# Miniprotein binders against q9bqp7: the designs that were tried, part 207

Target 1, 240 residues: q9bqp7
Amino acid sequence: VPQNWFPIFNPERSDKPNASDPSVPLKIPLQRNVIPSVTRVLQQTMTKQQVFLLERWKQRMILELGEDGFKEYTSNVFLQGKRFHEALESILSPQETLKERDENLLKSGYIESVQHILKDVSGVRALESAVQHETLNYIGLLDCVAEYQGKLCVIDWKTSEKPKPFIQSTFDNPLQVVAYMGAMNHDTNYSFQVQCGLIVVAYKDGSPAHPHFMDAELCSQYWTKWLLRLEEYTEKKKNQ

## First folded at step 16 (miniprotein)

Design jD1
Fold by ESMFold2-Fast, scan of step 16:
Structure jD1 (fold): chain B 240 residues (1-240), chain A 88 residues (1-88)
Amino acid sequence: as target 1 above (240 residues)
Amino acid sequence: SPERLEEIIRKLEEAVKLFEEGKIFEALMILYEVLFELEELIEETGDPELEEILLRVLYALFLIREGRPEEAIRILEEAIRRLEELIE
């Protein structure tokens, strides 16, 4: 399918704040339906090489930690990531109901890692919010939409444990970000336009997080790759 | 860094030589070292070209396990060429 029929950016929208924009960040709940999520599309269209990398990583970890140790390790990584996202939502949200939990959530190496990035984040417009591309028929749950150094971005928060990273997410993170961006730009629940992406990799030991900024040109390049993955998913779905 | 990329190239060249000599297990040990080093560089740089090179090394490992070392050697030679382009 030609990219010209499904552009990532909506020419009828502006990235500048206007009076109709809500003062409180949007948090539209993700509704379960038959439409595939960004994560599912990416998971089901992994290349042979990506599948082999993931399997080799699993085997290396099992060899080092044992099967029970591997299960414990992966559960801990999942829980740490979830807590990190909860802490960031709390920090960036004016929602008072989360304040009592903030002190516990704010104390981690990951949160220390992102402090210098957070200083450059302002104008939060959406947090843990659902997006849907009605025409392309996919959904997603994005982490954050905010200004980073004055530019409106879809921001994706990632945790990393040196030297044993979960390598799969590294390959598909840019695709995930642009998929959310394209969906939001064409979702009637939102009125603004996002043209930039930011992937922030936070470290468990508190070492400074790495920001990977994606300008409009880079986002357009990854959007083309996302459309190919979506087409591959659709073709595989027809054969099942 | 160029120095780290040069070390990875050296290891890949040694692995190719070992595969050509039929020393499959020795070559595999080197390829796993290369995988670890590429994973570290990708974490540090986010360079999509390094991701493509990593995938080529993984594909070569897959081919070796399927008993196709001649094809694996060709893929590793392509990975070496791409790494050399990054140094230039």
Scores: ipSAE 0.000, ipTM 0.150, lowest interface PAE 13.9, mean pLDDT 78
Fold by OpenDDE base, second read of step 17:
Structure jD1 (fold): chain B 240 residues (1-240), chain A 88 residues (1-88)
Amino acid sequence: as target 1 above (240 residues)
Amino acid sequence: SPERLEEIIRKLEEAVKLFEEGKIFEALMILYEVLFELEELIEETGDPELEEILLRVLYALFLIREGRPEEAIRILEEAIRRLEELIE
């Protein structure tokens, strides 16, 4: 049990979209400061087992591809991931703000993969927007806040070459999503709150993406785990 | 030892710059050199702080794999900061 409990949801905010909600998605810039990011907290609190798994994966890939092959592979994954996020931001942005869509960005297996998910996405409220939790003192950059199947969600887009049909296969991504939710729900830059999360795993071959929906209950469970990670991070920093 | 750390910092800074320029392949080549150098230093020194820095670089690679290059860059920047603190 976390020593410093804080709720993921803000009782002072209404779940109902106020008629005053801007029609344009929010894009708050991330401020570089001494406040730790969600990613930093998660990284510094990785378990020995998680570290081991990452190292074993690396070694396996090097054995299969060779060092140069692995470097090339990683480079391609990096580039594809970047382009995918750029393409999604372009797709989800209002038409009025759409810069000339680079048609080449839209021609990817990953974009094909998420088409069935995008059909269920509406009411985009934020894109690539910074969040800060004022009390718990952490920041993050979320991909998207939108309605998925009529439920307002923090949506996090992921790329994979391998199927990830289970949420457990998404590593610390559920923690990242709930951390963003909790921060947004308590960030004064936002007038609304979210109760759900969504992790979308897009596939390179264009096969249908896996949506990992997180309801309020599941979000609350992962929120507890997030708080424990945050406490561990805080303690580690005090001892340094 | 300080000279080796400075070289690692230089390489990481170069990698971040190359990422920002869109030269992803070149940046990754440098990053893998950094990993090798860090592993060697850890074997020699057993410094737990260097282990923590290595973990950051490994996590950055994980983020790249997961299609989160921007976050990976932030992690690398943090690794640089920590290395700088070791030299001071």
Scores: ipSAE 0.035, ipTM 0.462, lowest interface PAE 3.7, mean pLDDT 86

Design jD2
Fold by OpenDDE base, second read of step 17:
Structure jD2 (fold): chain B 240 residues (1-240), chain A 88 residues (1-88)
Amino acid sequence: as target 1 above (240 residues)
Amino acid sequence: SPERLEEIIRKLEEAVKLFEEGKIFEALMILYEVLFELEELIEETGDPELEEILLRVYEALFLIREGRPEEAIRILEEAIRRLEELIE
């Protein structure tokens, strides 16, 4: 049980969309502060087993691709991920704010992969927006807040190549989502609350993306795990 | 921010020191933290120099696993120098 319990949901915020929901998605810039990011907390609290598995995977990839091949692979994976997020932000942004869509960004297998998910996405409230949990003292940059199949969700977009090289990054993705939810629900910059999470895994070959929906109960379970990771991080930093 | 780059440099220096002391596991853990922090900065800035530095740190991790720590240390030291040049 976490020593410093804090609720994921804010009882002071109504679940009712206020009629004054801004027609424009929020994009709050990330302030560079001494405050740890969600991703930093998760990485610094990885288990020895997780680290070991990640290392073994990298070794295998290098043995298969060679050193230069692995560098190229890593660079391409990173670039493809970045372009995918940029394309999604462009797609999900209101038409009036659509700068000239680089048509080349939209011609990806990942974008094809998520098309069936995008059909169920509406009511976009935030895109690439910073969240801060003032009490628990962490920050994050969330990809999207929108309605998925009529449920308001924090949506996290992930790219996957087959074979998926970063299997371990998938393990902490639910923790990342609930961390963003908890921060947003208590961030004064937001007037609304989220109760659900969605992880979307897009595939390079354009095969249908896999949606991982997280209901309020599942989010609460992962929230407890997140709090434990945050405590571990805090203790580790006090001992340094 | 210069402060974030300075922290990455500090961690890389610590990792190099730990490798020299034969504390390979602890050094690897720090390098994973560095990779993450670099990835975050790259997402924010889109700086191609940071992308290249990230790739070099990945290379260093590989070389450590292949039993080539001396070469890995050289790469990390180069990465430190390149990061210092970005602050200046």
Scores: ipSAE 0.013, ipTM 0.282, lowest interface PAE 8.4, mean pLDDT 84
Fold by ESMFold2-Fast, scan of step 16:
Formats: sequence, structure tokens, C-alpha cells
Structure jD2 (fold): chain B 240 residues (1-240), chain A 88 residues (1-88)
Amino acid sequence: as target 1 above (240 residues)
Amino acid sequence: SPERLEEIIRKLEEAVKLFEEGKIFEALMILYEVLFELEELIEETGDPELEEILLRVYEALFLIREGRPEEAIRILEEAIRRLEELIE
């Protein structure tokens, strides 16, 4: 049970569009400071079971690919993910955000994978935008806030490579989404409220992406778990 | 795939029964099969709910190794309920 419970939703905000909302998606830059990021909190509070699973995955990959092959694999996965996010930001933004356009990025298997999801995405409010929870003192950089099938969502885009999965950042995805949601709902840079989440897993081979929708009740449940992780992080920092 | 989830549920129920009967080694062998099948399903679907269930099964494995089978059984029963919800 979290000691410093705080609500995920802000009763003073609405999820409906209004005239005060910007005509272009928000993109607040992430400021580096001593306030912990969502990803750092999650990384520093992994359970022994999660650490064991990640080490087991790493060992299996090294056995299959070799040490150098594993490093090349992880580097390539990172680059593919980065390019996928850049392509999505370009597609969803009314203005071209990429400094140099590469049409091959738009023809990748990952982009093909998400096309059926993108047709249900509209009303983009924020892209690659920083959020800060002033009261709980954490920050994050979210991928996207947009309507999915008419519901305003924090959307997190993930890549998955078949048959070789990269699982390091997957286990805490629901916690990451609700952490961003709670921060945005209480961040003075934003005027609207988001109550739903969406995790979209795209596949390299172009197989249809899997959307994992999180309604308000599910988000509230994961929010409680996120608060526990944040408290654990704070306690660990006191003991360092 | 509902059929694969049903098979995983069946194996978890069998493992719980074996742990209750004190047949730790036989139960662990089934639990490892469940872990492998969940990892394959996660690879295919990327489902974060399956990943959460996988972590709960790993937690049960840890508790068994720590000599805490009562707590492990409770966690496995929770995993079974969560998998049943995914089918329905």
C-alpha cells in the first residue's frame, strides 16, 4: 500500500477538446536535472525476479550470438526503434519534424505493422513531449497523446523482432504509461486530461501490430503499482 | 490463441496440485514448461499482461526455492485466474 497516495486523474481537467488547446501537437523538451525519470525509477526498482529474468535472457542471447553479436544485435534493435519512433512522429505531426526525410523508413515492416492502428488514431495532442509531476517529483518523455477509437490515450509504441524477442523494456510498459499519464494530468504545461493508455507492439516482419488498450480502471490499478515503485526508489535513494 | 492459454492453465493447475501433494520436483518440471510456453507466447504477441503473469510465475518459482510453497501456490492460483480472464 503506498504511503504517499496521490490520484492519477485531475478532477479540474476534461478529456474533451476545447478552443484553448493548441492547433499543433505539443512537444515540450525534456530538461535534464536531479529529478528522476520514469525509466530510471523503474530500472532502479526491479524485483529480484525481473533481474533474474533479464540476466537469463542476456545469457541466452550471448550464447546464441556471441558477445560481439549480442552487442551488434542490441545496437541494431535500438537504432530500429529510434527510426520507428521518428517515422511515427513524422506521420502523426502536421509539420515535418525529421530534419532529413528518408522514405525507406516509411516502408519498414514496423510501419506496415501499425497501419491498421494508425487509421484509428486522430486528434493528436502531444508528440515526444516531456511531462513532470510537480508534487511527486518525477519526469518523463512520452511518445504520443492522441485519440484511439475516440478515446484520448497516452500511446506507447514498441517494436518486437520475430523470432528473436528483445524483452528488456517490456515488463514495466503499463507502469510507464500510467506514470506519464499521471504526470501529464498534473503538469501545468498541459490543459487536458488523459484517462486511457495504449501500448502498441509493432513487428519487424509487417505482421499486424497488437494494441493493448488500458481503460481508466486498469490505469488506476497500475497507478497504485507505480506509486509503490516510486516510494521504493525514494527509500533506496535515502539509503545511498 | 485460446487453445495455448488453456494448455498453460491446465499445466499450472497440475503444478499447484503437485506442490500441494509435496511432489516438488515433478511440479517444478511442469512450472519450467509453463515459463517456456509463456515466453514463446510473449514473443508472438508482445502482450504486457502475459509478461506480468510470467513475472508472477517466476516469483512463485523463487518462493518454492526459498521453502515457501504456500505463498507460491497462492500466486500460481492468481496467475491461473488472470489467464482465464484473457480467454474470456
Scores: ipSAE 0.000, ipTM 0.153, lowest interface PAE 13.5, mean pLDDT 79

Design jD3
Fold by ESMFold2-Fast, scan of step 16:
Structure jD3 (fold): chain B 240 residues (1-240), chain A 88 residues (1-88)
Amino acid sequence: as target 1 above (240 residues)
Amino acid sequence: SPERLEEIIRKLEEAVKLFEEGKIFEALMILYEVLFELEELIEETGDPELLEILERVFEALYLIREGRPEEAIRILEEAIRRLEELIE
């Protein structure tokens, strides 16, 4: 149980659009400062099991590929993920004109993988946008806020080499989603309420992406776990 | 698959036997192999029971490194029983 609890949802906000909402998706730039990011908190508070599994995976890959091969592999995975996110931002930005380079990115297997999910996405309100929780003192950069099958969601796009049909296979991704949600719900740069999350796992070979929908109750459960990780991070930082 | 779970059970039983015989290094090598195979199976199935069993096997590894092999063996035997329940 966390020692200092704070609600994920803001009772003063609604998820319904109103006439004062901007016509284009918000894109607030992330400013690096001493306030920790969601990703930093999660990285610094990995469980002993997560640290062991990551180190085991790393050692196995180095043995198979060599140090240079491992570096090349990880660089390629990172680059593919970055290109996938850039392509999705372009697709979901209604006012963007496609460049020759963007057209080639749109033909990737990952983009083919998410086509059936994108058909159910509408009402985009934020893309690649910064969030800050002023009370809990953390920041983040979320991928997308849009309606999925009629429900306003924080949407996180992931790439994978292996099928991940179940949410527990996505590591800390549910915590990342609810951390962004809680921050956005209390960030004065935003006016709406998000109560649902969606993790979309796309595949390189174009196989259909797996959507992992998180309703309000599930988000509340993961929010409690996120608060515990944030508390652990704060305690570790004090003990320097 | 049941065949994969049976293979993991066999390896855990072998690891327990090796720990009881004082062959710590050989037992640890099998335990690492089991952790890898459970990780792959969890990624394929998403079964929360398998995740919990993975956590038990990891705790056993930690206890062995801390010099508490009797408690580690107990936990591994618990993991074996839980895997057997998944097959049944």
Scores: ipSAE 0.000, ipTM 0.252, lowest interface PAE 11.6, mean pLDDT 79
Fold by OpenDDE base, second read of step 17:
Structure jD3 (fold): chain B 240 residues (1-240), chain A 88 residues (1-88)
Amino acid sequence: as target 1 above (240 residues)
Amino acid sequence: SPERLEEIIRKLEEAVKLFEEGKIFEALMILYEVLFELEELIEETGDPELLEILERVFEALYLIREGRPEEAIRILEEAIRRLEELIE
């Protein structure tokens, strides 16, 4: 049980969409602060086993591809991820703010992969927007807040070359999503609350993306795990 | 040694430049070298500032993986500044 319990949901915020839902998605810039990011907390609190598995994977990839081949692979993965997020932001942005869509960004297997998910996405409230949890003292940059199948969600977009049909295969991504939810729900820059999360795994070959929906109950379970990771991070920093 | 920190700074600057040039892979490889060198220095010195810098470089690597290179570059630039302050 976390020593410093804090709720994921804010009881002071009504779930009712205020009639003044801004027609334009929020894009709050990330401020450079001494405050740890969600990503930093998760990385610094990885288990020895997780670190070992990542190193073993890296070593195997280097053996298979060579050092230069692995470098190229990593670069390509990064570039594909970047382009995918840029394309999604462009797609989900209001038409009035659509700079000339680079048609080349939209011609990807990943974009094809998520088309069936995008059909169920509406009511975009935030895109690439910073969140801060003032009490728990962490920050993050979330990909998207929108309605998925009529439920307001924090949506996190991921790219994969391999199928990830189970949420367990997404490692710490559920923790990242709930961390963003908890921060947004308590960030004064936001007037609304989210109760659900969605991880979307897009595939390079254009095969249908896997949506991993997280209801309020599942979010609460992962929130407890997130709090434990945050405490571990805090303790580690005090002992340094 | 100041020389080792200067080398790390040089590598980080090179990585940032490579990112700006769109040479993401080459930049990532340099960052992995930086991580190794920082880890060695931390083991030798126990300097908490270097540990914080290491953590920031790790965060940058994660952001790159997540397709957020602009934010990663900003973090790396901050890391460079912090390292420069240690030499000074």
Scores: ipSAE 0.030, ipTM 0.461, lowest interface PAE 4.4, mean pLDDT 86

Design jD4
Fold by ESMFold2-Fast, scan of step 16:
Structure jD4 (fold): chain B 240 residues (1-240), chain A 88 residues (1-88)
Amino acid sequence: as target 1 above (240 residues)
Amino acid sequence: SPERLEEIIRKLEEAVKLFEEGKIFEALMILYEVLFELEELIEETGDPELEEILFRVLWALYLIREGRPEEAIRILEEAIRRLEELIE
């Protein structure tokens, strides 16, 4: 189907931990690069229908909240998401502890929401770490790589706030996860294989987060769709 | 187009089945396809009843993200009923 097809999994790698694995989670910084990021590729290849639906959602939100209210809502969602990721990175890192000034972040509804998921997370191998696919020429910054219920996963943490969700972000989330997975599996900075994904949607009111597990077969299906989006991005860039 | 409406109904029925089986992401993918098709059909026809159906699908997506799949299924079943009424 895609002309530039490349496998998501690397047959030369294993998902089993070995004695040579680093004792601390990897955190490779995302460097300035002319190579496109996963998020840029996805944003630049939205269908006209996806763009229209986003615009309709935006207009409805503006009608209900006012222009200033919509801007405040969007800014708060972004800020809460950022703080949530910072809190999770600190919680999952064996080398760091949250300072007293960050204590309130640990007590947020979002953190309460994910507690039952965190109980099943162990063997953290990477946190807020850059990945690059040298052959397919894209980069990304993944949230977490860890074992969830014994299976090594690329884990993506999402926040959900009432009254209305960002529907298009949910649509592209599986593509984002498999894009990071494929890059990591072929990135020389990493030595292990990831075959599963996990998208965790946390709730502001502390209601139990929903874990959306993606097995190897599902990851392969979304990988094909990601390759098509990447191909579309490359084609559009050549015509600019 | 009755043929187009029948296809949307089939997709919504499949999404409901997948939600009942706990296959949330597969069901969500189908719901997004339905949103795309409803939006195209609304642009072609200007039918306000299709806008009401679109709102129900969006509401079901909200309920799924709120962790309320049983309520989402009920809303989707209502959307299916409304689409069936447009055919007859």
Scores: ipSAE 0.000, ipTM 0.152, lowest interface PAE 13.1, mean pLDDT 78
Fold by OpenDDE base, second read of step 17:
Structure jD4 (fold): chain B 240 residues (1-240), chain A 88 residues (1-88)
Amino acid sequence: as target 1 above (240 residues)
Amino acid sequence: SPERLEEIIRKLEEAVKLFEEGKIFEALMILYEVLFELEELIEETGDPELEEILFRVLWALYLIREGRPEEAIRILEEAIRRLEELIE
C-alpha cells in the first residue's frame, strides 16, 4: 500500500464534457524542468529482472541479425515509429491543419493497422500535450485524449512487429497511461477528467491493431502500482 | 577514469544531436558504442551509479523500439546529466 495515497480521479471535476470544451485539441508544450517525467520514474524504478529481459532481447537480436543488422533494424523501427506518430497526429488534428499532410506518411502498414480503431475514435481533446501533477510532482507528454467507443480515454499508440494480444505484454505502458490520467485529472490546464485508458498496438504488416482498453477499475489498480513506483523513485532520490 | 566518462558524455551528446537532425542510424551507432563502453566500465568498477546510467540507455533503446523517439532523447539527456554529476 502506498504511504502517500492520492486519488487518480478528481471529484471536483465533472465527468461530463462541458459544452464549453474547445473544438480544437489542446497541445500544451512540455516545459523542461527539474520535475521528473513519468518515463524517468518508470525507468529508474525498473527491476533487475526487467533490465535482464531487455538485455537478453538485445543479445538475441544481435545473434540473429548481427551487430550491423541489429543497428539497421533498430534504426528502421525508430523511424517507422516516429512517422507513425506524426501521421496519427495529422489524422487526428482538425482539418484546417491538414493542408500540409504528407500523403506518404499515411501510406504505412501501421496506419492501415489502426484504421478500425480510428473509426471508433472521436471527440479529440488533446494531442501530444503535456500534463503535470502538481501535488505528486511529476510530468508527462501524452499522445492523445479522445473518446473511444463513446468513453473518454487517454490513448497511447504503440508500434510492434509482433502480436501483443495481452495488456501484460505491453511492459510498463499501463503504468504510463494511468500516470498521465492522474496528472491530467489534477492539472489546472485541463477542465475535464478521464476515467479510462487505451493502449493501441499497431502492426507493421497492416494486420488489425490490438486495443487494450482499461476501464476505471483497472486504471485504479494500475494507479496503485504507479504510486508505489513513484514512492520508490522518491526514496531513491533522497538516498542519492 | 574521468576521461572515459567524458568520452561517454561526448558520445551521448553527439547521439542526441544526430537524433534531432534526423540521422537516426548514425545516432544509434554511437549509442551502441556507449553501451559497450559503459558495460566495460561497470565490469571494471562495479559502480552502481554507472549501472543506473546503463539502465537509462537501455530504456532509451526500448523507447526507440516502441516508436517513442522524443522520450528516448529525454532519457539520454538525463543519462548525460547523471554522468556529469559523477565527474563533478
Scores: ipSAE 0.016, ipTM 0.384, lowest interface PAE 5.9, mean pLDDT 85

Design jD5
Fold by ESMFold2-Fast, scan of step 16:
Structure jD5 (fold): chain B 240 residues (1-240), chain A 88 residues (1-88)
Amino acid sequence: as target 1 above (240 residues)
Amino acid sequence: SPERLEEIIRKLEEAVKLFEEGKIFEALMILYEVLFELEELIEETGDPELLEILYRVLEALWLIKEGRPEEAIRILEEAIRRLEELIE
């Protein structure tokens, strides 16, 4: 149990739309400062098992691709992920001009992969938007907040190339989602409450994406694990 | 995939026996086989329960490399129990 426990949900908030909600999805810019990001906290508190797994994966990839090939592979994975997120933001944002649309982005295998998920997504509240937990002092940049099958969710879009997905990203992904959720629920820039998460893994070949829905109970369980990681980060920071 | 999980359990049990007999190298070779099989199964299924088991096997492998085989054996026995629960 973490020593500095704080609730993930805010009893003063509702998941229902209200009159103060903006007509367009929120997109608050992330301002980097001395306050740690969710990604930084997770990177600095990887378990020895996670570090070992990452190193093993890296060595396996280098053996298959060579050092230059591995560098090219990781660069390509990053760029494909970035383009996928840009395409999703374009699809989910209210856009009235074709000038801002790239037809090639909208026709990728990753976008084909998520079509069946997107059919169930509506009521977009935030896209590529910064969150800050004012009490616990961390920040993040979430992908999307929208209703999935009628439930308001923090949605995290992931890309995977078959047959070799990036294993590290899967371990901390639920922690990342609940960290964003807890921050948003206590961030004064937002007025609503999110109680559910959704991790969507999209495939390059267009195979149907895998949705991993996280209900309120599961989010609460991962929230406790996130608080432990945040506590560990704070302790390590004191010693630097 | 109960047959594949049963095979992994049998290999882990053999590795534990070999570690108890002091046959560290032979046991390590079996653990590497288990890691490959778990990685392939995880890539096919995306099962988070299998990811947690993979972590335990990796922790055991790390403990062996650090000269801590008694702790590694305990972790492997925990992994075996979790896999048996998945089958049942």
Scores: ipSAE 0.000, ipTM 0.212, lowest interface PAE 12.5, mean pLDDT 80

Design jD6
Fold by ESMFold2-Fast, scan of step 16:
Structure jD6 (fold): chain B 240 residues (1-240), chain A 88 residues (1-88)
Amino acid sequence: as target 1 above (240 residues)
Amino acid sequence: SPERLEEIIRKLEEAVKLFEEGKIFEALMILYEVLFELEELIEETGDPELEEILWRVFEALLLIREGRPEEAIRILEEAIRRLEELIE
């Protein structure tokens, strides 16, 4: 149980559109800061088991590909993920110029994979937008906030070479989503409330992406786990 | 399997020797092999003692990364003794 518990949802906010909400999705730039990011907190508080598994994977890849081959492989995976996110931002943005920039990316297997999910996405409110939790002092850059099947969600787009039909296969991704959600709900740059999460795993071969929907109850459960990771991070920094 | 435990012991002893000679990368490669083999044995046997030994070897790996090879060697020597007791 976290020592300094704080609620994920803001009682002063609604998930319904406000008359003051802009018609164009928000895109708050991520400012360089000493305040830790969600990804940094999660990386610095990995369990010994998580670190062990990551190291074994890395070592195996180096043995198979060599050091140069491993660097090329990881660079390619990073680049593909970056292009996938750029294509999604273009597709979901009302600006035609952005769509033209990503013409070649629209033909990728990952974009084909996610088409059936995109049909259920509407009412986009934020894209590639920075969030900050002013009370808990952490920041993040979320992918998307939009309605999925009529429910306002923080949507996180993932790429995978292997199928991931279950949410438990995505390990820290639920923590990442709820961390963004809690930050956005208490960030003065935003006026609405998000209560649901969605992790979409897209596949390189174009096979249908798997959506992992998180309702308010599940988000609250992962939020408690995120608060514990944040406390662990803060404690480690005090002891260094 | 006593034969597999003996092989793991030999690998850990080689890793200790390589660390003492300052051959850090070569020693680390052996530690990764040991961690993988211990994990396989734990899946096969469910032995909690092997699980404890795995986490000790992993702690040694972390100490190497922190620039503390002398402390890592002590932990590896402890792991060797514990594995020897399992054979006996």
Scores: ipSAE 0.006, ipTM 0.181, lowest interface PAE 11.8, mean pLDDT 80

Design jD7
Fold by ESMFold2-Fast, scan of step 16:
Structure jD7 (fold): chain B 240 residues (1-240), chain A 88 residues (1-88)
Amino acid sequence: as target 1 above (240 residues)
Amino acid sequence: SPERLEEIIRKLEEAVKLFEEGKIFEALMILYEVLFELEELIEETGDPELFEILLRVWEALYLIEEGRPEEAIRILEEAIRRLEELIE
């Protein structure tokens, strides 16, 4: 159990739309400072198992591709993910000019992969927006907050390449989502309550994306694990 | 996907057989392949049981590198049983 437990949900907030809610999705810029980001906390507190798995995967990939080939592969995976997020922001933004400006971003296997998910997404409230937990002192940049099948969700878009997937910490993906959720629920820049998460895994070959929905109970379970990771990070920082 | 779980089970069974035969390198290559496939399935399903199975396969890898193959085989047999339960 974490020593300094704090609730993920804010009892003073509602997930129902209000007349005062912005008509345009929020995009608060991320300000860099000494406050740790969600990704930094997770990277600095990887389990021994996660570190070992990543090390072995890296060694195996280098054996197959060479050091330069591995560097190119990982760089390309990063660029594909960045372009995928840019395309989704364009598609989900009410600003039609962005959608029309770059057709090349809109025509990828990853975008084809998520079409069936996007049909169930509406009521976008935030895109590529910064969150800060004012009490727990961490920051993050979330992908999207929107209704998925009628439920307000923090949505995280992921790319996957078969048969040699770039190994990311899949267990950390739910932690990342709930960390953003808890921060947004207690961030004064936002007025609404998010209680659900959605991780969408899109495929390069256009195969249908897999949606992983997280209800409020599941989010609460992962929130406890996130708090433990945050506590571990804070302890490690003090001991350095 | 039951077919993909069956493929992972087959590979784990092959790895156990190779460890029993003292073909450590060949068995390790199969375990790395299983780790890749489990990671892919976890990304697709978000199933926490699959993540726990992945951790057990990793523990088996660690034990092999520590020169403890009998303990590793025991853990891999447990992983196989857990995957079979997911199909049932």
Scores: ipSAE 0.000, ipTM 0.182, lowest interface PAE 11.8, mean pLDDT 79

